# Ledger of designs, part 10: VHH binders against TATA-binding protein-associated factor 172 (BTAF1)

Target 1, 176 residues: TATA-binding protein-associated factor 172 (BTAF1), of Homo sapiens (Human) (o14981r1278to1453)
Amino acid sequence: AFLNKYKLHGILCDDMGLGKTLQSICILAGDHCHRAQEYARSKLAECMPLPSLVVCPPTLTGHWVDEVGKFCSREYLNPLHYTGPPTERIRLQHQVKRHNLIVASYDVVRNDIDFFRNIKFNYCILDEGHVIKNGKTKLSKAVKQLTANYRIILSGTPIQNNVLELWSLFDFLMPG
Short names: E, the ipSAE of ESMFold2; O, the ipSAE of OpenDDE; V2, 0.75 times the mean of E and O plus 0.25 times the DockQ between their complexes.

## First folded at step 4 (VHH)

Design h08 (framework vhh_7z1x_3)
Fold by ESMFold2-Fast, scan of step 4:
Structure h08 (fold): chain B 176 residues (1-176), chain A 125 residues (1-125)
Amino acid sequence: as target 1 above (176 residues)
Amino acid sequence: QVQLVETGGGLVQPGGSLRLSCTASGFTFSSYAMNWVRQAPGKGLEWLSGISGSGGRTSYADSVKGRFTISRDNAKNTLYLQMNSLQPDDTAVYFCARDSEYDWEPYSTGYFDYWGQGTQVTVSS
């Protein structure tokens, strides 16, 4: 079960009524725990702990941080609420390495993409990911610069089939 | 000042091979893990491979395991990527990238602080 989640790329649907946020937290916490155990056992570079990134609308960043704290101990997931004016965000950039989960809004990731592109993430989760379905926007172009092992799009909005919209989502999920 | 310069890209037929090089200057090369990352046309950045400062540890993305080999020559301050069995979907700009912290224990931190300009690889008939 846990092994299957290490290769999960796609659109996560709310199948159990538990909510997509809680399901994502379970995946992140499970992966962090498993990677830490494998690294302690094997010392293999590919098992080394990596941070994950959640990109969401600005109104939801506090919600993600609160939900992580509610359902998960800091020893498994230690979220950084990457927010605020430019001066505060520069300060937060120096703290990123002390956290294994970064929560940021779409606009903040776009504005600070020169910083975020320098981090290899384990998971990159796009909450309300329908915002990137237009591949020509500055936002869509910015998130395509993110480097991650696994990419997940959470969508509460039905995606109407459109070749360009599907290609934009595919481009994010399956880079290369 | 830190500089990374990639060379060795070009046009190659499907099934062919290329060897990319990355020449480093401005830092103690053997003290840092190094990585290869690519970006296909219109796509996001994809991590491919990493190597410890000593060269004793390597790691690969599933998409390139068995086809690509990362190596380094610390006496020449040069990182290599040997690419075999190239496929059209390997067409991309290839970048070398340095890990942000000293690699006294030979493992990648997953954070990159310097990137090369990139070298174009095109796999086409």
Scores: ipSAE 0.000, ipTM 0.254, lowest interface PAE 15.5, mean pLDDT 75

Design h09 (framework vhh_7yz9_2)
Fold by ESMFold2-Fast, scan of step 4:
Structure h09 (fold): chain B 176 residues (1-176), chain A 122 residues (1-122)
Amino acid sequence: as target 1 above (176 residues)
Amino acid sequence: QWQLVESGGGLVQAGGSLRLSCTASGFTFSSYAMGWYRQTAGNEREWVAFITRGGSTTYADSVKGRFTISRDNAKNTVYLQMNSLKPEDTAVYYCAAGESYDWEPFTEYDYWGQGTPVTVSS
């Protein structure tokens, strides 16, 4: 029943034609729901809910937060816009535990890597991940320090979406 | 002594399917990202598919929706499921393993297989 609902949710996101960002939001929301249900059923530590991280260019961080708020209830995804000067980011670090999704730029994650590497994520999504390929070695090494169950690289425009990739991710999340 | 052993190549009709396998030994497979590349005579190797240590996947535009990369860490094996094959998919397919960067499909690879030929007839 849950598996069927999760797959249906993915179909609805793709039907809307809103691209990789919305497809990712659907995956994140579905997985949060799945992990919560599995934890309630099994009570196993390995099923305990984990936050996810989206790393994107600085101009896109606000867009990610806005899209999550537009299409997803806070009961499923509660995004933290991790941005601003160092003093503000220290303040935001104290709020991380109240959120199940953190959205940050590549530059900010690199600068605050000592903070981020201490968090186990469920998903780590690199939006416009080709930036890492041509970036400084330090940037690539910083993102490698992140710990996540699933790591996704997004690139390209909504026009080039592939629904089969979304389904392969759903199937990977829900084996059996 | 490290090895990457590829299997599953062969002759197939257009529209058919093949599953390629690559089994690793002599290094810690689960610590490596895995990729598939292909090469036709007189051309450079082109990237086909990439899978990270955590299981995240990326595909070349030419194969999106038709090919699926997956891994089985218990068997030290990476797979490439090729569906709806076209004559232009004819190439020698290579398995590669890299430890330097977990999320970059074009990173330099530490280990390469010997290649397995795939021929798709019209």
Scores: ipSAE 0.000, ipTM 0.102, lowest interface PAE 16.9, mean pLDDT 73

Design h10 (framework vhh_7ocj_1)
Fold by ESMFold2-Fast, scan of step 4:
Structure h10 (fold): chain B 176 residues (1-176), chain A 124 residues (1-124)
Amino acid sequence: as target 1 above (176 residues)
Amino acid sequence: QVQLVESGGGLVQAGGSLRLSCAASGFTFSSYAMGWYRQAPGKQRELVAAITSGGSTRYGDFVKGRFTISRGNAKNTVYLQMNSLSVEDTAVYYCAAEGPYEWDTPYSEEYDYWGQGTQVTVSS
């Protein structure tokens, strides 16, 4: 299943004048809480809590983990810093069950795509998402294999001026 | 005390059907992934079918289309419906549990708890 970015319109965090990272953290924490409450009320399997994924450049993975810890209690978001050499990442795969947010770099997600595509995410956030503008790259093909209810692209750079690049972004947001 | 108790095994003729049940106790069943494995004499234990806490299923290549796994959370039981049985399906069938999971994920195959197994014998 997938959902588009527009389902996030009306989030109260927008009224605070917060940056993209902090707004994303507010959305993740709020939706995680809401989903858990819906499951408690309905007991439906389809409402069970789901983890979320943040994919970002390798230099930003630690920053995301730090920001989550700074602005959000572990009760709402418990981030896993999914990083390191292959042997360490295999160890971290066994820890995923204890975390509701996974933060990983683009290269790591691409290399471990067989692991990540088997997880149903609530949110999948691509930070600096202009990196998938070219739909034919190995990277863009890998991230499009991810399954999530909500798909968000964050970017500080202009992503317009190329129809094929816009199509690649559209394909990620609305696969099929 | 965690306990998994298999039932429903026995002798059946080729082409027949059999339904296995696994009654679980000692843990919050709905938060666990459940699986069925089998082991024939002289062979390694192999995956037959698995079902996540959210109900997603996975099957071994040799049973796809013939076997169906399901779960009844209200009864703390996982089932394996086996149709079109062949002599090659003869094995001890084991129930397995893994968790708890905070969400629905099929990644892990390292089951935490195992039943004692139930024998299934298919005659020609």
Scores: ipSAE 0.000, ipTM 0.179, lowest interface PAE 13.7, mean pLDDT 77

Design h11 (framework vhh_7b2m_4)
Fold by ESMFold2-Fast, scan of step 4:
Structure h11 (fold): chain B 176 residues (1-176), chain A 124 residues (1-124)
Amino acid sequence: as target 1 above (176 residues)
Amino acid sequence: EVQLVESGGGLVQAGGSLRLSCAASGFTFSSYAVGWYRQAPGKQRVVVASITSGGSTKYSNSVKGRFTISRDNAKNTVYLQMNSLKPEDTAVYYCAADSGYPEWEPLYSEYDYWGQGTQVTVSS
């Protein structure tokens, strides 16, 4: 029926007692480990390992990479810091398959959306996701082209401002 | 095109000091994590110290308190200051850069870029 047609993923805030970044790292590490173990056992295409994507403000990309490195071994999460000028980013595109987590800024994902939309992600996490509240921006349209099994928005900003802002956030969480 | 060039190695007496430099070119150095590795005769290559793009540092237990890693993004260079050197520190020292985070003991010893190495010999 209609209710079985939709699946709401989630919006996470600081109310869980852990910082949003650390909580997200725990989710990613656990689920990537589980998926890898299932593929090793079954060898089913549907269980094949998939990378995850974190999209955040440019000032936070280094912070995400550092936090992953502090709390997880490379065996569980191997982050790619997808940044730099266009020539460097083209080089990094060839390295994406060596990593199971890509960390990039909103502007970089928007600029390179033709690259990112061709990748199937396990998780897509938007840090400070209130930046997509306005569905008319090129940024909002770009991130909605991303494909992922699970979508998470992290926000420290109140999201109950108006109906159009909530619609934009839900459109990302439940694309269609 | 992409290069990491180590320098500063040499022969030194036990208790002495050396400063290794690793000059990077051909990529956006400030966005990469950098590590120093060493390989002693007849042994596998092991991690010595690492520094992330954000400046966070880690050291192997064998060098903690004696070695200091630092970076100068304006000069595209990473340094390893080695103090109180011991004969057991004798090895070829390699600089390695990773687009993510340098792992201390990976199952596969692959970083994005490696230098050619610089010999450090500590006499007793």
Scores: ipSAE 0.000, ipTM 0.243, lowest interface PAE 14.5, mean pLDDT 75

Design h12 (framework vhh_8h5u_2)
Fold by ESMFold2-Fast, scan of step 4:
Structure h12 (fold): chain B 176 residues (1-176), chain A 125 residues (1-125)
Amino acid sequence: as target 1 above (176 residues)
Amino acid sequence: EVQVVESGGGLVQPGGSLRLSCAASGFTFSSYSYAMGWYRQAPGNQHERVAIITRGGSTNYPDSVKGRFTISRDNAKNTGYLQMNSLKSEDTAVYYCAADLSEWEPYGTESYDYWGQGTQVTVSS
């Protein structure tokens, strides 16, 4: 029943023409499920389940958590809303291992980069990712320290024909 | 070095009012120099943004407190405020003050580098 539910979820995402947030949720749920099944079969270290990270503007962190809850069962994605004052965030750091998705704002990730850089992510999704197109900012330097198998940028803002900004974006997607 | 400390929390009856203060040290307030906001968290609930004032002086509130709460800052006193009117039992939470003194990204991403330890607000009869 788990596998059948997953396949139906994927079909709904494709057929309904869902927006970028919902499409991302479908990709995350599907890939986390697949990776977990491969690890159960093989027991290989390279197949070990990994969490994913969504980085977004602070006003959108609650939106991401709510959308995951609306459209995805906890068996597929169990989001941690990584937010709040430093004392609360330290408490949440101890809970990260119980979750397969972490949702955090750009500046929370920047402030806690020493914690986040030590985690290998499966997916790293940057919502409104045009915020890192200037590679010289504190934020873009912090975000580039993240390690992930797959990197996705969700942005409705057109990327300008500025070679320096395109290089900054490329550097995040394919770090050297 | 840079620190913010909340005060003004306490017990209040439904329909009452409280004013929270956020005293800042290690820097001086300047109009448009930084953003600040108030957040709250009750046991078992997600944290919630209560009020924000941007570097440019624009304010924003969620529907749950809009019309009842007002955020402000006083540069001469290095203090920010949250005026809370018509309090409801649902407003019971620990309230946190946050400030961001860094230069924002070109697209104005808002978040906060400095957080207080929180002050308890309890609304009950």
Scores: ipSAE 0.000, ipTM 0.093, lowest interface PAE 20.4, mean pLDDT 71

Design h13 (framework vhh_gefurulimab)
Fold by ESMFold2-Fast, scan of step 4:
Structure h13 (fold): chain B 176 residues (1-176), chain A 125 residues (1-125)
Amino acid sequence: as target 1 above (176 residues)
Amino acid sequence: EVQLVESGGGLVKPGGSLRLSCAASGRTFSSYAAAWFRQAPGKEREFVSAITSGGSTTYADSVKGRFTISRDNAKNSLYLQMNSLRAEDTAVYYCAAEDLGVEWAPYSDSEYDYWGQGTLVTVSS
């Protein structure tokens, strides 16, 4: 339902008064459902279901998982809370294929980037995506290694007028 | 290329207060996240508190409600106000900075490229 509207934007703004998180959940659920149906019909590799990734501040990972569970049935969107110490995260890596949504903090994605860069995502959503404004940081370099059909940045504050920061955001949205 | 220098550490009795300061020199940057970490003998370095360039703060559960992080961008300085100190707060406290975006600060010490030399805080009777 939201796919065509936000597919061309790249940065999600409060457009329908529903809040950015809920709008994102609707996009993910609808597109994952559509992609699964197309694969069932066609059996084409290019239509094979792909997981999506939400990267957010560590204090918000539980909130994302809870909101998904509140507004979406597990048969449509099955979130994995990718968190914990390194030994637990290695265990969770074996579970990723059983989930169609991975929710992880920026720090965890950066630390485990060698794992995440090997996964083709359908959507990659950066909550509070201003964290990648500086393209020289380890975090910015790490998240730019992610591969996804669609990239979305959610912003809580206005983007500052700084050329290098804007290029970092655009590089994530439109890898060059 | 940035140098961080902590100050304000010392000996304090349980229930007391201390204010730590961290001054940055050698380079000024306008968009960085800053944090306080601590390390007690025989323990790993642990996260204490962080502040983004936008002013958002985060605290470890062990210090929440007792410690307050703040910054003064004009003075290029970071502060940690420590109240209701306990024996288990005894550690070397480190100031750390990462040239990062506005709204998030890393929790892992491996994400921070700029570190001070540390200031010792001892809470003892």
Scores: ipSAE 0.000, ipTM 0.152, lowest interface PAE 14.9, mean pLDDT 73

Design h14 (framework vhh_gefurulimab)
Fold by ESMFold2-Fast, scan of step 4:
Structure h14 (fold): chain B 176 residues (1-176), chain A 126 residues (1-126)
Amino acid sequence: as target 1 above (176 residues)
Amino acid sequence: EVQLVESGGGLVKPGGSLRLSCAASGFTFSSYAAAWFRQAPGKEREFVSAITSGGSTTYADSVKGRFTISRDNAKNSLYLQMNSLRAEDTAVYYCAASRPGYDEWTPFQSEAYDYWGQGTLVTVSS
């Protein structure tokens, strides 16, 4: 509930004995359901359902889609595996409106940033988010262009107390 | 021109076996990843199993250990060996193929597949 809400604006660690992927899926499903119920009741534009985005290494995109399918009904989360060559990705762009979760690799999001930056997301999750520690890389600049109500970084590696790395992560969690 | 044609469906008793075949034509099948999906009446289409052009396989949890996917590139064919069939396996089974060159394998999403067969019905009843 409200405790879950306060945990959603930061870095998730595997400190509760639950896998970070499964914990993230539970958060996404619960919040998407709640937002849909609020919109059904209020009809307010500010409560309209929004999609969420998971950005992860290319080897993990299939894993995310599989885990969502195992633990969540498509009634709650309907994932789009946004992948493939440019011609396929253009085809998938036309399907985005029919899905409430998009799973994509870092390189694909960077290459298609002109498409992704025009979407308002509910959640933006960066799996293995240490890849944006250097704030001056083309990749870190691209992901900071994403617009989301909530931003989450998942990290399997300890974060070094390096001032520049901490500032890059801070910029993603609290942009401008 | 491009076609995927399924065969081998039918009526089987619980605990029985069936082998489904999918014949590909009009494209270089050996370069494509391929998959089986199924759809029961009133339900959405679900993933069953997939195989890459190189032969790596993956399975839905509900069929793991009971079903085996395989391919024969010389015959442009995809197969699904189904053992220990259950009533909940009753569905129309579809063959699908995905173009080469993808950065990551997208076996679980029907949207990732470019070519589809028209399906073959499998009914498991006592």
Scores: ipSAE 0.000, ipTM 0.093, lowest interface PAE 19.2, mean pLDDT 73

Design k01 (framework vhh_gefurulimab; at its last look DockQ between E and O 0.02; V2 from the best seeds 0.00; counts 0 for: pae E 14.4 > 2, unsure alone 63.4 < 65, placed apart)
Fold by ESMFold2-Fast, scan of step 4:
Structure k01 (fold): chain B 176 residues (1-176), chain A 126 residues (1-126)
Amino acid sequence: as target 1 above (176 residues)
Amino acid sequence: EVQLVESGGGLVKPGGSLRLSCAASGFTFSSYAAAWFRQAPGKEREFVSAIYSGGSTTYADSVKGRFTISRDNAKNSLYLQMNSLRAEDTAVYYCATGSILYPYQEEGVEWAEDYWGQGTLVTVSS
């Protein structure tokens, strides 16, 4: 399932003993590079570069941006730190098309879901994704409105033996 | 029953080092986010560092570059390596997990309650 998909893309990084954040950066950089090369070769619309989205707790957004900058050249991943008060975020919305990675917190994505749901992402990564286990929350309903080719949940939390919580996670990973 | 027990505090001179430990029972650090907080005499409790289930870490600006948070999943323990200690680092240090690490709170979102240890005193002087 979703973990197998993640492992297939991240095997090299995992073999090196890298953490999940670094594995995710390797997957994003590699796939964005591949997609750009295929578009340069084919000129096909379906190969056009797409941005990716990382959704994480507020305290973690700066860490993701810093790790991307530390381990990846801007020519491969150009992260946008989508943060700040509403007026700042409206300004950042005009810059989204200049970036191939957007990093935002759960609450910001929920508040700005009308903006985010109109973007087709390549990857959508939920860090600490157990927060959407309850499918009835506004947060869970918001992130399930996101559209992406690939969906990944990063979480060390064991899946509870609760069918509704499992259904919420599956609903995000395999919507419709 | 979630319990957190801190250890490793003590008296150290400025420029010295200490390593704090937090042992958990009733949950596993590999599955849950956890953090270190501190409270100096007469001050509010402040965030120091956190590690999330995926291995990502965060640090308060005042300790970045000097402190390192880590965990040992086999021992179910959380650590804080404190280097280049300063007088202003003097505080009771607390191990914590729960909703305190998720400032966005909504009814039904996981982390219904905060769990705190009893604290371990770090004094930087003499």
Scores: ipSAE 0.012, ipTM 0.346, lowest interface PAE 8.8, mean pLDDT 77
Fold by OpenDDE, look of step 10:
Structure k01 (fold): chain B 176 residues (1-176), chain A 126 residues (1-126)
Amino acid sequence: as target 1 above (176 residues)
Amino acid sequence: EVQLVESGGGLVKPGGSLRLSCAASGFTFSSYAAAWFRQAPGKEREFVSAIYSGGSTTYADSVKGRFTISRDNAKNSLYLQMNSLRAEDTAVYYCATGSILYPYQEEGVEWAEDYWGQGTLVTVSS
């Protein structure tokens, strides 16, 4: 993928929600496949398999999982729908090892940040990522604790030309 | 190529302290989970301690409160400070790194992918 080749982070803006999702799925699937092949060949640490994370509104978590299943075989992407009450999520934490993609809502990621921040992700995709434009919220702070090789923000909403809001987004994309 | 080289092992008396080091090349510790394992003679390899990419740490119950895992990103090194050593701590200690580390209360720690060092011997004896 383009972003992988150039080690870029970015914001993907598209008015069509389905387009963003599909494009993201293609990027994820392609990269996971590529990494797996490269790692098998070279055994280089930088090619070591890593899971990816999709963070999205609660109403979209199921959609992401369904779309992934629709367009990708489990060989490439095996999504875990990380949802439910705390007791259920604890159980799901033990299942993460069986998956290379986690789909979770913003609130869930925020609540379980101690779990998520300890995982090195390949991709971290923030669907409707404009929600972290306010860098002072608990949510923004939690999301910024995530570690990933690549960070992508998906948004169909034009980003306001507010320096602080832009900074918050870029802070996620380019930490430090 | 990924390489892990342990050092710091030796003979120590019960109650003593020892600091193990693991120098890494070919990757950066801060990008991956790292852990210490140990294998005593005639026993299976067991988990000792781990530090996750996010910086959190976990310990086996047998070493909790006595051992401390840490890393130095500048030196790309992993450390294990071992205090109040006991005879049962005698083992070859191994440094490992993996992309994903899963701690389980009942089953210990599982690695998705890992690399291992050659090990360093720690002997605790009177």
Scores: ipSAE 0.018, ipTM 0.339, lowest interface PAE 6.7, mean pLDDT 83
Fold by ESMFold2, look of step 5:
Structure k01 (fold): chain B 176 residues (1-176), chain A 126 residues (1-126)
Amino acid sequence: as target 1 above (176 residues)
Amino acid sequence: EVQLVESGGGLVKPGGSLRLSCAASGFTFSSYAAAWFRQAPGKEREFVSAIYSGGSTTYADSVKGRFTISRDNAKNSLYLQMNSLRAEDTAVYYCATGSILYPYQEEGVEWAEDYWGQGTLVTVSS
């Protein structure tokens, strides 16, 4: 809610573990609903519905899908669990237009970056986002090819250890 | 030097409870995910639960609703509260971190190795 109100990018950090996933779900659902309402009223291209993307470690993708299902009906957020071997992921690629949220792991996004970079996202959320602190890795370079209106990094870590780590995170938040 | 030391295992009756602890040192515990695995006699080691730096948790289907993972970053400690224990929960329980939770495996990625504790035995028997 806070970052969307001001149309800003940012890092959401909560050392007490107070529900960054739920806070993110509220931001996604609220903005997707708002954009859909404005598009129906105005037909402005700036308000055209766009999917959002959550990127997280592979063991968290199910958690994200489960949490969305617990707190939102599918008319507000309809997640696609983008997972599995390459043949299954090709099948899932045909389904992306039926969903307004894609949940994928970092390794899957890296492997399928040619698919993901062709989608303009509303939000791109990096859960455990310290993984891109080394800007020279193939993973970091792939994630930075993603295009989104808003970018959020979720982390419970102190991301201010050195200038290169901080620069890599800022580069993602403020692309170009 | 990453070190993980488990404790709290023991003998318990079906339906009972135990709380496992893992003391972590040699790394910034609060910055990284940590997990519990277990290995029953004659079986492969299996995932039990993980907790990530952002506080998100995951559980194997076999333990959902009965086990709760938590962490205390001030004490560099990981916990597993095990309730409603069953005979099939009998195993050596291991604390783990490292690339097992971040399997990206490329040049320049931090933590290319897995780290394991020595384990603590949990026996559930009437």
Scores: ipSAE 0.223, ipTM 0.647, lowest interface PAE 5.4, mean pLDDT 79
ESMFold2 (binder alone), look of step 5: mean pLDDT 80; pTM 0.807
OpenDDE, look of step 5: ipSAE 0.007; ipTM 0.264
ESMFold2, look of step 10: ipSAE 0.000; ipTM 0.178
ESMFold2 (binder alone), look of step 10: mean pLDDT 80; pTM 0.809

